# VH-VL binders against q9nrl2r1430to1533, part 2

Target 1, 104 residues: q9nrl2r1430to1533
Amino acid sequence: GGVHELSAFEQLVVELVRHDDSWPFLKLVSKIQVPDYYDIIKKPIALNIIREKVNKCEYKLASEFIDDIELMFSNCFEYNPRNTSEAKAGTRLQAFFHIQAQKL
Below, E stands for the ipSAE of ESMFold2; O stands for the ipSAE of OpenDDE; V2 stands for 0.75 times the mean of E and O plus 0.25 times the DockQ between their complexes.

## First folded at step 3 (VH-VL; framework fv_iluzanebart)

Design a5 (at its last look DockQ between E and O 0.03; V2 from the best seeds 0.00; counts 0 for: DG spot H105, pae O 11.6 > 2, placed apart)
Fold by ESMFold2, look of step 3:
Structure a5 (fold): chain C 104 residues (1-104), chain A 122 residues (1-122), chain B 107 residues (1-107)
Amino acid sequence: as target 1 above (104 residues)
Amino acid sequence: EVQLVQSGAEVKKPGESLKISCKGSGYSFTDYWIGWVRQMPGKGLEWMGIIYPGDSDTRYSPSFQGQVTISADKSISTAYLQWSSLKASDTAMYFCARQDYYDSDGYYFDYWGQGTLVTVSS
Amino acid sequence: EIVMTQSPATLSVSPGERATLSCRASQSVSSDLAWFQQKPGQAPRLLIYGASTRATGIPARFSGSGSGTEFTLTISSLQPEDFAVYYCQQYDYWPLTFGQGTKVDIK
């Protein structure tokens, strides 16, 4: 809670979106381009959804915000083999997130 | 708070090019799809296509693929609909509309622009 | 492409009475259906999404129901300002499609 945490969540999401490795996470995966994705991933989430939840004050606890970000990475690693561009981008962005999250 | 403001009415001749605009404000422009909807005189609504300004991912209805170009300039929060060569049959009202964040391939339209009337006649 | 068929084409209803509009999909669209209102010379306005959820600022007299292939928009007590054309739109399958519209005449 509160105004300070809301501003911190917003700043962190902006930093994630700016990162070069954000490209797999900006929006939900296309059902047309990746037909089997939603057969495997049951709790889809992306940075645009997380940012909107921050804007609407839907996160009451920092843990809820962190859980959504970690879910995003978990989905990436569940669907994508480790040697894929998506998984490599996820690994680098998650490492960046862990550093930035220490500032919460 | 959310506003979509479209460029003004256009009167054109067949064969001319045209680019109409839709400026979004009051929300994170790069986080939402923007779609274009055609309404021919006296007719219903036809979905034309959508763009995600955050990465320029662009999708067209099959009936409009190759007939128009949808683009965006995220630095000025503006989406565009463009014809390289107008036809008389392009005479219609054109709306831009914002889609919510729940689907990467399309969703319902929650906010609409005021419309741009395009008239193409000899 | 999913064909959305609305009925009736025109509906005449007295003020204060109930109006019932129908929308049928050529295949199941689950609950991924929206309703729009359009008055002459104006842009469409979102009324209902998710088949039954009212959009922000929409009066309680508007309600939606249905799932799968059959959907209904109900106006429980028609007001003079409800004269308009109403469109349904499915968003479950690519590409997005609209119904052809139902015109509500208020008498």
Scores: ipSAE 0.216, ipTM 0.780, lowest interface PAE 4.2, mean pLDDT 90
Fold by OpenDDE, look of step 3:
Structure a5 (fold): chain C 104 residues (1-104), chain A 122 residues (1-122), chain B 107 residues (1-107)
Amino acid sequence: as target 1 above (104 residues)
Amino acid sequence: EVQLVQSGAEVKKPGESLKISCKGSGYSFTDYWIGWVRQMPGKGLEWMGIIYPGDSDTRYSPSFQGQVTISADKSISTAYLQWSSLKASDTAMYFCARQDYYDSDGYYFDYWGQGTLVTVSS
Amino acid sequence: EIVMTQSPATLSVSPGERATLSCRASQSVSSDLAWFQQKPGQAPRLLIYGASTRATGIPARFSGSGSGTEFTLTISSLQPEDFAVYYCQQYDYWPLTFGQGTKVDIK
């Protein structure tokens, strides 16, 4: 395996992960820490999952990639009230994503 | 009319436990965060923590984490602040406040209780 | 935590005069800034949220401005009932933090 240029999706995921507000989204929510999360959120997703899908070339269209990212934020806002650190981080990260997504 | 009514003044000794209350009315108690704010005599305001009565999600300020317990009983629209062992330094006015939000302007604390004075002295 | 610093500590103003209160944040808090008024023996009263939006029932003489790290509360014409302590508060980051307050008293 050789070094290859990151695709637009790969690069965007890297930027999202490196963002200061990515912490709520890096991995799936723990059932131990949040016992009722999966009773509420039926389509859980996180950046590590999205990254894996990118690496496996599961996204054939930019819209599919964007849909997963938006789902990630939607889940956050569905579970977390607006004033929570998670929701505020999500708001900022989503804004960043929307700017970067224009390049896709 | 939205109202937050707090329990009466307390005079305690060091080492005693205490639980003060904040009762909300005039709105859906379970849909708004309730916060507690400390104001020591002649000093400024300090956020202690907040609780969402709907699911009892509770967030503490690092300075108050482990020092107090915030809880709520949504069946009677009441939030609580309690100490297991009071110190003289806990002498202060304690306010509860409701959080609301408006569109993109974020959240704000629009309604406050009248305050509960807690005096701790030997 | 974000440190909010208010200035001046005390502002002496005559009735009818303009009062300008400053609030500085140790880091950017966007527009998530509120101003409160507190009179002796009373709970704080929300004046401004979102840095510039007046709360319900707040007179037009109160205005908030600023963004990032610099914020200002202005009372265009000080009324007798306006003598009080004013606090700024950021709610962009947890823990929520207040400034130390500015006391507005009679000159």
Scores: ipSAE 0.000, ipTM 0.624, lowest interface PAE 11.6, mean pLDDT 91
ESMFold2 (binder alone), look of step 3: mean pLDDT 91; pTM 0.923

Design a6 (at its last look DockQ between E and O 0.04; V2 from the best seeds 0.00; counts 0 for: pae E 18.3 > 2, placed apart)
Fold by OpenDDE, look of step 3:
Structure a6 (fold): chain C 104 residues (1-104), chain A 122 residues (1-122), chain B 107 residues (1-107)
Amino acid sequence: as target 1 above (104 residues)
Amino acid sequence: EVQLVQSGAEVKKPGESLKISCKGSGYDFTDYWIGWVRQMPGKGLEWMGIIYPYDSDTRYSPSFQGQVTISADKSISTAYLQWSSLKASDTAMYFCARQRYYDSSGYYFDYWGQGTLVTVSS
Amino acid sequence: EIVMTQSPATLSVSPGERATLSCRASQSVSSNLAWFQQKPGQAPRLLIYGASTRATGIPARFSGSGSGTEFTLTISSLQPEDFAVYYCQQYDNWPLTFGQGTKVDIK
């Protein structure tokens, strides 16, 4: 929860956003695009929200930050079948995240 | 193979009613929105409305709200566009098209019917 | 509604040359923008969705770019079969709306 840890969160979010497989996660899913999304996903989250939380120093523990990121992926896999581009992207991005998170 | 096949050309007079159809095949008809698009002679494309056949959730363009009725019969994989009283200005080509909604790419028309020409004249 | 404005109205291009078509939205539509091609007597055909993703079966010479309010469709080397009318369409907000179209004809 220190300044250095917070900076690490910022950096990791930037890396996630810049990743080629971040496109399903950049912002909340549009209800217009996916009308039933919020009927299924009850705790929506996205990288822009996580970034805002980081910027506002809302994460006191690394575990809280990690939990939000994992929630983001969990939502993706809950809604999207395995063979979708979103799920595939999520799988790759999550793997990347897990590697980077070890550096926190 | 995904296909949308529309009913044949119509020649009508002002005041007459009309119902044209769009039949889908090669996919689960209930799981994709079907939209209607008008194209007046020599003009561009106009979105009219859309329907989700599973529960008949229907949404209209404000310009066409109350002017037409969109419906669907999922038992025969068919969507409909109908007028209660045609006007000469309804003369146009009418396309049905499938819209994807269950991925992050949103409501884009990926497959189209061949179009139904409706001519309304005295 | 979001107004989509395409330019130019008509674009005259020689075969083999680059064609650049513009589409402007009256407000941001993010990347929720599609491009369609329509030839005379035919239904529109999806070219690009998500502003930059080429639809299945669409030749690599077609590319889309842009986000927010400014979008571009590029045909890197115009082929004879590419002469047609092109429409952009936003699907970010209801009602869905099309641009008025750009006619690409032979110079």
Scores: ipSAE 0.015, ipTM 0.675, lowest interface PAE 7.8, mean pLDDT 91
Fold by ESMFold2, look of step 3:
Structure a6 (fold): chain C 104 residues (1-104), chain A 122 residues (1-122), chain B 107 residues (1-107)
Amino acid sequence: as target 1 above (104 residues)
Amino acid sequence: EVQLVQSGAEVKKPGESLKISCKGSGYDFTDYWIGWVRQMPGKGLEWMGIIYPYDSDTRYSPSFQGQVTISADKSISTAYLQWSSLKASDTAMYFCARQRYYDSSGYYFDYWGQGTLVTVSS
Amino acid sequence: EIVMTQSPATLSVSPGERATLSCRASQSVSSNLAWFQQKPGQAPRLLIYGASTRATGIPARFSGSGSGTEFTLTISSLQPEDFAVYYCQQYDNWPLTFGQGTKVDIK
């Protein structure tokens, strides 16, 4: 996309980072601390990586940006059991994302 | 209905402090930026700065940096513009305005307060 | 910062006639341009955003056009209530900036 779309993506990523439930998603999961994560999750992604992709204009379509955000949540739900703090945070942040994305 | 209601007119002397208010209603106050705009007598509009009430992220026009303080109290849906020491040149009408966030059209003011006239004279 | 220059400073126009107001930006603002109307003693009112999109409740006689650095507000068939000062404002980059205003007076 254009300059307006990139600015909107940047604003949305900033809002996600500011959310109290962003803590599981700020950075990639540590391979050292969670050795089996990368055996299970084949396409890891986190907010810091998405933010950098926005800054480098790597998203050509809004759907590509949305797909990375949804992948981030899908990874969370795939790796973490449903009653964990991580999965609950993911559910709340995803709901927030859907509300904010409608304003795009 | 979105409304921004500002505090009443003020008559002050040079050197006095002042804090004027802007109370938002009819929407989630923490979802939008609140901006302040000065209009000196007989002059045009000047953007002073904005605040995001959710986290108090505050940005100033370079022309107003250090001259005023913009703040907010999200618990009462109110933004503030404050001077520690007024000057006669601060005599103006001051508007608060809501600035859209998360719109691909960017950051324009969609709703305005009624204005607060500040008069500073000896 | 992006300087917004409006012309003319004053337009004298008879009721029922067309008014054309210009706004020029010192660098491209894409379509991130709004127009406001201000009557004496009142707050500004949003007319147009995105260079050409009318805000809710704004009559069709108001239209905006342009992109990049040159923008136009057109008021077809002026009504008595349209005599006011009009400001353009860019919101492409901080700091946000307004033009100096164009006063539309009765001829």
Scores: ipSAE 0.000, ipTM 0.548, lowest interface PAE 18.3, mean pLDDT 87
ESMFold2 (binder alone), look of step 3: mean pLDDT 91; pTM 0.921

## First folded at step 4 (VH-VL; framework fv_iluzanebart)

Design a7 (at its last look DockQ between E and O 0.05; V2 from the best seeds 0.00; counts 0 for: pae O 12.5 > 2, placed apart)
Fold by OpenDDE, look of step 4:
Structure a7 (fold): chain C 104 residues (1-104), chain A 122 residues (1-122), chain B 107 residues (1-107)
Amino acid sequence: as target 1 above (104 residues)
Amino acid sequence: EVQLVQSGAEVKKPGESLKISCKGSGYSFTDYWIGWVRQMPGKGLEWMGIIYPGDSDTRYSPSFQGQVTISADKSISTAYLQWSSLKASDTAMYFCARQDYYDSSGYYFDYWGQGTLVTVSS
Amino acid sequence: EIVMTQSPATLSVSPGERATLSCRASQSVSSNLAWFQQKPGQAPRLLIYGASTRATGIPARFSGSGSGTEFTLTISSLQPEDFAVYYCQQYDNWPYTFGQGTKVDIK
């Protein structure tokens, strides 16, 4: 096959997933592991969900894509105290995202 | 009124390059996906790819990846489909279409161009 | 990719009779299914979206049903102007894919 050119959203999601600080965000939080998570977080989201939405072309506006990514980080900071590994990873990944999102 | 107007019929030879156009009007061109569909003579419809003019997010069907280039110029509300080197097998009708939104779960294509006939023969 | 299969390939129906067209998906597409009508020399015209919602201006004799993997387009009373090819199309996953079409000719 030929070289595949990724769309902006697809490429950004790939870059986010490959980032070292993506581990808290790769999939939805397990209710088994974190029983109270969904009592606190009302709009759960993760990179796998966002990737699926991108694949389905569900983002009609770039702002909608950005909003979902920001929601993902917001959820992390809402549930995790600042000194946790998850919050620290989220902070770094969000900074990376903000730089990359300038291309959108 | 939403309209998609495509460029005129093309008669080309194998090996030649070609760029056809689809101009949108009557709506915010940058806020809707627009795509290209191929229909070979007497055959069915095939999605080639889609582009979001607002950020040029472009997605190709696997069978058309690397075979064509889809682009858009949002300054003139125009989407493009182009070939670097045409083949006889590229002879077909090509339609552009705009995607509209359905209950935030999916999107359908409700407006179509009139089609551009491309004939490639030696 | 999701494969869409339509049946029958050709359907001959007399004016005033009921026409039933089938569309099957290789995997669930939920209700993200559209039906198009195409006449010779024309662009496809959207008939149904969301599996069962008629597009604006589409006559009531056209109806769509189904979800998941099995879908049906019904023309309750075929009119002469309904001679055309009909395509189903899923938009649940990219790449979007069409069925191969059902040709409806009138006896």
Scores: ipSAE 0.000, ipTM 0.627, lowest interface PAE 12.5, mean pLDDT 91
Fold by ESMFold2, look of step 4:
Structure a7 (fold): chain C 104 residues (1-104), chain A 122 residues (1-122), chain B 107 residues (1-107)
Amino acid sequence: as target 1 above (104 residues)
Amino acid sequence: EVQLVQSGAEVKKPGESLKISCKGSGYSFTDYWIGWVRQMPGKGLEWMGIIYPGDSDTRYSPSFQGQVTISADKSISTAYLQWSSLKASDTAMYFCARQDYYDSSGYYFDYWGQGTLVTVSS
Amino acid sequence: EIVMTQSPATLSVSPGERATLSCRASQSVSSNLAWFQQKPGQAPRLLIYGASTRATGIPARFSGSGSGTEFTLTISSLQPEDFAVYYCQQYDNWPYTFGQGTKVDIK
């Protein structure tokens, strides 16, 4: 997309990172801390990776950017049971994302 | 384009403090783990610890826990390694390194600083 | 922590010949194994990660193999610029650990 779209992606990612519920999503889940994570999650993604892809202009369509954000939440819900702090944070951050995504 | 530039060589006496630096450029500093590796004269490589500058998540190897402080100042894209009281056994070359970005297989480091030689003697 | 043991300590090889370096882990590291080259006065250079994947720009004469606890770096036709110290490193579990190194000398 154009320069306007890239600025909007960057702004949205910054808002997601600043959100109180971003803590499970800032960086890739550590194989050290969670040894079985990568046996279950085959397409890992995190906010730091998405931000770098925005910085490198790797998103050609808004749908590609949205797909990566939604993948991030889908991974969270796939790995974490619904009652966990991680899944609850994911639910709240995803709701925030959906509101902000109307502005893209 | 990714560069890690370390501070210059140091000659110190036992008991003195020291803080050496590693400045990252050409990438988003807060989005990558960066770590420190020690190499004593004529010896191999040892991981000391790693830090994620975005949230200051810091991990030390057991033999360095409590012996050094690893920190970062994200406003100037700089990581630090610090001693409060140097020992002669701290004489070594110290490298900083940044992890690769998209790999889910683990934490390997493909960008390295040039090294900082620290000599502690009296 | 996971102990990485390299052998031999020193390997004397003529240019054009094959060098074979061994690395053994004290417990399985799966394929989370990297090989580094270091020349005097320089930082380590990544050669191989994932036990067998060459890093960008690394010549095809470098190959890695193995999994679990036994790993090998092979230099199929040694060049003058390949005389260096080689380290294996596991990154399966923190703390990450290096082997003690294998020095490859000209014969």
Scores: ipSAE 0.007, ipTM 0.680, lowest interface PAE 9.0, mean pLDDT 89
ESMFold2 (binder alone), look of step 4: mean pLDDT 91; pTM 0.930

Design a8 (at its last look DockQ between E and O 0.46; V2 from the best seeds 0.00; counts 0 for: pae E 6.3 > 2)
Fold by ESMFold2, look of step 4:
Structure a8 (fold): chain C 104 residues (1-104), chain A 122 residues (1-122), chain B 107 residues (1-107)
Amino acid sequence: as target 1 above (104 residues)
Amino acid sequence: EVQLVQSGAEVKKPGESLKISCKGSGYSFTDYWIGWVRQMPGKGLEWMGIIYPGDSDTRYSPSFQGQVTISADKSISTAYLQWSSLKASDTAMYFCARQDYYDDSGYYFDYWGQGTLVTVSS
Amino acid sequence: EIVMTQSPATLSVSPGERATLSCRASQSVSSNLAWFQQKPGQAPRLLIYGASTRATGIPARFSGSGSGTEFTLTISSLQPEDFAVYYCQQYDNWPLTFGQGTKVDIK
């Protein structure tokens, strides 16, 4: 992508981080507190990693950026039962993401 | 360029308090764990603990739990290591180092501060 | 916790020769093993991570190998600037632990 897309990616990540429901996604899940997480989730990702990839211009296409964000939510729903606080936060943040992503 | 710049050498007496600092630049300070490593004179490296400045999530090695306080001020991109009452056995070199995104299991240390020599003697 | 044991404690080597440093873990750490170099008065420098991947800017004469419990750092042709202490570190499980170090001295 171009300069406009990279600036839009940064703005979107900032909006996701500011959202009240971002708390499960700010950093990678703790291996020590949740030992089986990495046995189940093979492609871990979080907002801090996505922001660093934006800062380093590692996304060449908007679809790559969107795929990482959607992977983040997919991981949440794969690991967490739907009644958990994490899954509920993920549902609300994903809905917010879809609205904000229309601006891309 | 990623840099971690630590505060200068300290000469202290037993019983005094001390707070040393580690200022990060050239990267998103709140997106990386900062760890502290002790090196006693003539000895190897000992991991003390880590902090995630983005949310202040802090973890200590069992050997250092209750012995030091690790903190951060993200508004000035600075992490701290603090003693309430120094002992002569605290004489050592103290390094801060940046870790990957793991919160409490850690990762390899990719960038290191220059070290702060703390000397505690009468 | 996982104990890391390095050998030898001191390795005397002439410039241009091959140096081989060993690191043994008390239980498997898979490939979650890093090597650091520390010169007098300096902070450690990352050489190798993932047991065998050279960090950015590290010369090709440094190579790492091994997995599980047995690891090796090899310096294929020792240069004058390579005389230092070398540490291995496991990052497979909490708490993170270092080996006690191997000092590489001029013979």
Scores: ipSAE 0.061, ipTM 0.730, lowest interface PAE 6.3, mean pLDDT 89
Fold by OpenDDE, look of step 4:
Structure a8 (fold): chain C 104 residues (1-104), chain A 122 residues (1-122), chain B 107 residues (1-107)
Amino acid sequence: as target 1 above (104 residues)
Amino acid sequence: EVQLVQSGAEVKKPGESLKISCKGSGYSFTDYWIGWVRQMPGKGLEWMGIIYPGDSDTRYSPSFQGQVTISADKSISTAYLQWSSLKASDTAMYFCARQDYYDDSGYYFDYWGQGTLVTVSS
Amino acid sequence: EIVMTQSPATLSVSPGERATLSCRASQSVSSNLAWFQQKPGQAPRLLIYGASTRATGIPARFSGSGSGTEFTLTISSLQPEDFAVYYCQQYDNWPLTFGQGTKVDIK
């Protein structure tokens, strides 16, 4: 995308990372600690990876960036039951994201 | 360009404390694990532990648990390895290394510091 | 911990010859196996990850194979700059562990 759009993506990622409910999403799930995770989740993603993609200018459209963020949440809800701390954090962070994404 | 620059060689006596550093540049420091590896003179590589600067998640090898402390200051893109009381047996080269990640979140190191030589003798 | 055993301890080969290095795990590590090269006075360099994937910038003469408990690093035609110590490393379980290394020297 354009310079302004890229900056918007960068800023949004920063805000997501700084959010109190970002802890399940900061990095990829450890396959050592969660052996079955990658058997279930076929497109793993996290905020560190998304930031890397932003830095490398891999997002040409806002929709691509949004899709990766939504995938991140989708993975969380697919693997974690609704009553888990991870799922609850994801719900709150996703709501925050949806508000911020309106600025894109 | 990704770089890891470690602090200089140390000459210490048994019982002294020590903290060595590893500064990352050319990448987002908080977004990659960084590990420490020991190599005693003429010996092989030993994994000591690893830290994720973004949240300070830290993992130790059982052999080094309680023997050293791994930490990070993300504000200056620096990881640390420290001893409260050095032993002669701590004499070794110490490397920091960045853990690269792919789809399976593997723990292998793609960039390495130049190493810090620590010599402990009375 | 998973013990990684490399063989032979020392491998003497002539320039241009094929070098075959072995790495055995005490239990299955799937394909979570990396190979490193280390030259005297230098830090290790990543060669292979995922048992068989060459890292960026690594010459095609280096190749990795195997899965489970048996792994092989092959140098198809040894170059002068390839004389070094090679380490395998598993990342399938905590703690991460290295093999004891194989020294490749000139015959």
Scores: ipSAE 0.667, ipTM 0.907, lowest interface PAE 0.7, mean pLDDT 94
ESMFold2 (binder alone), look of step 4: mean pLDDT 91; pTM 0.924

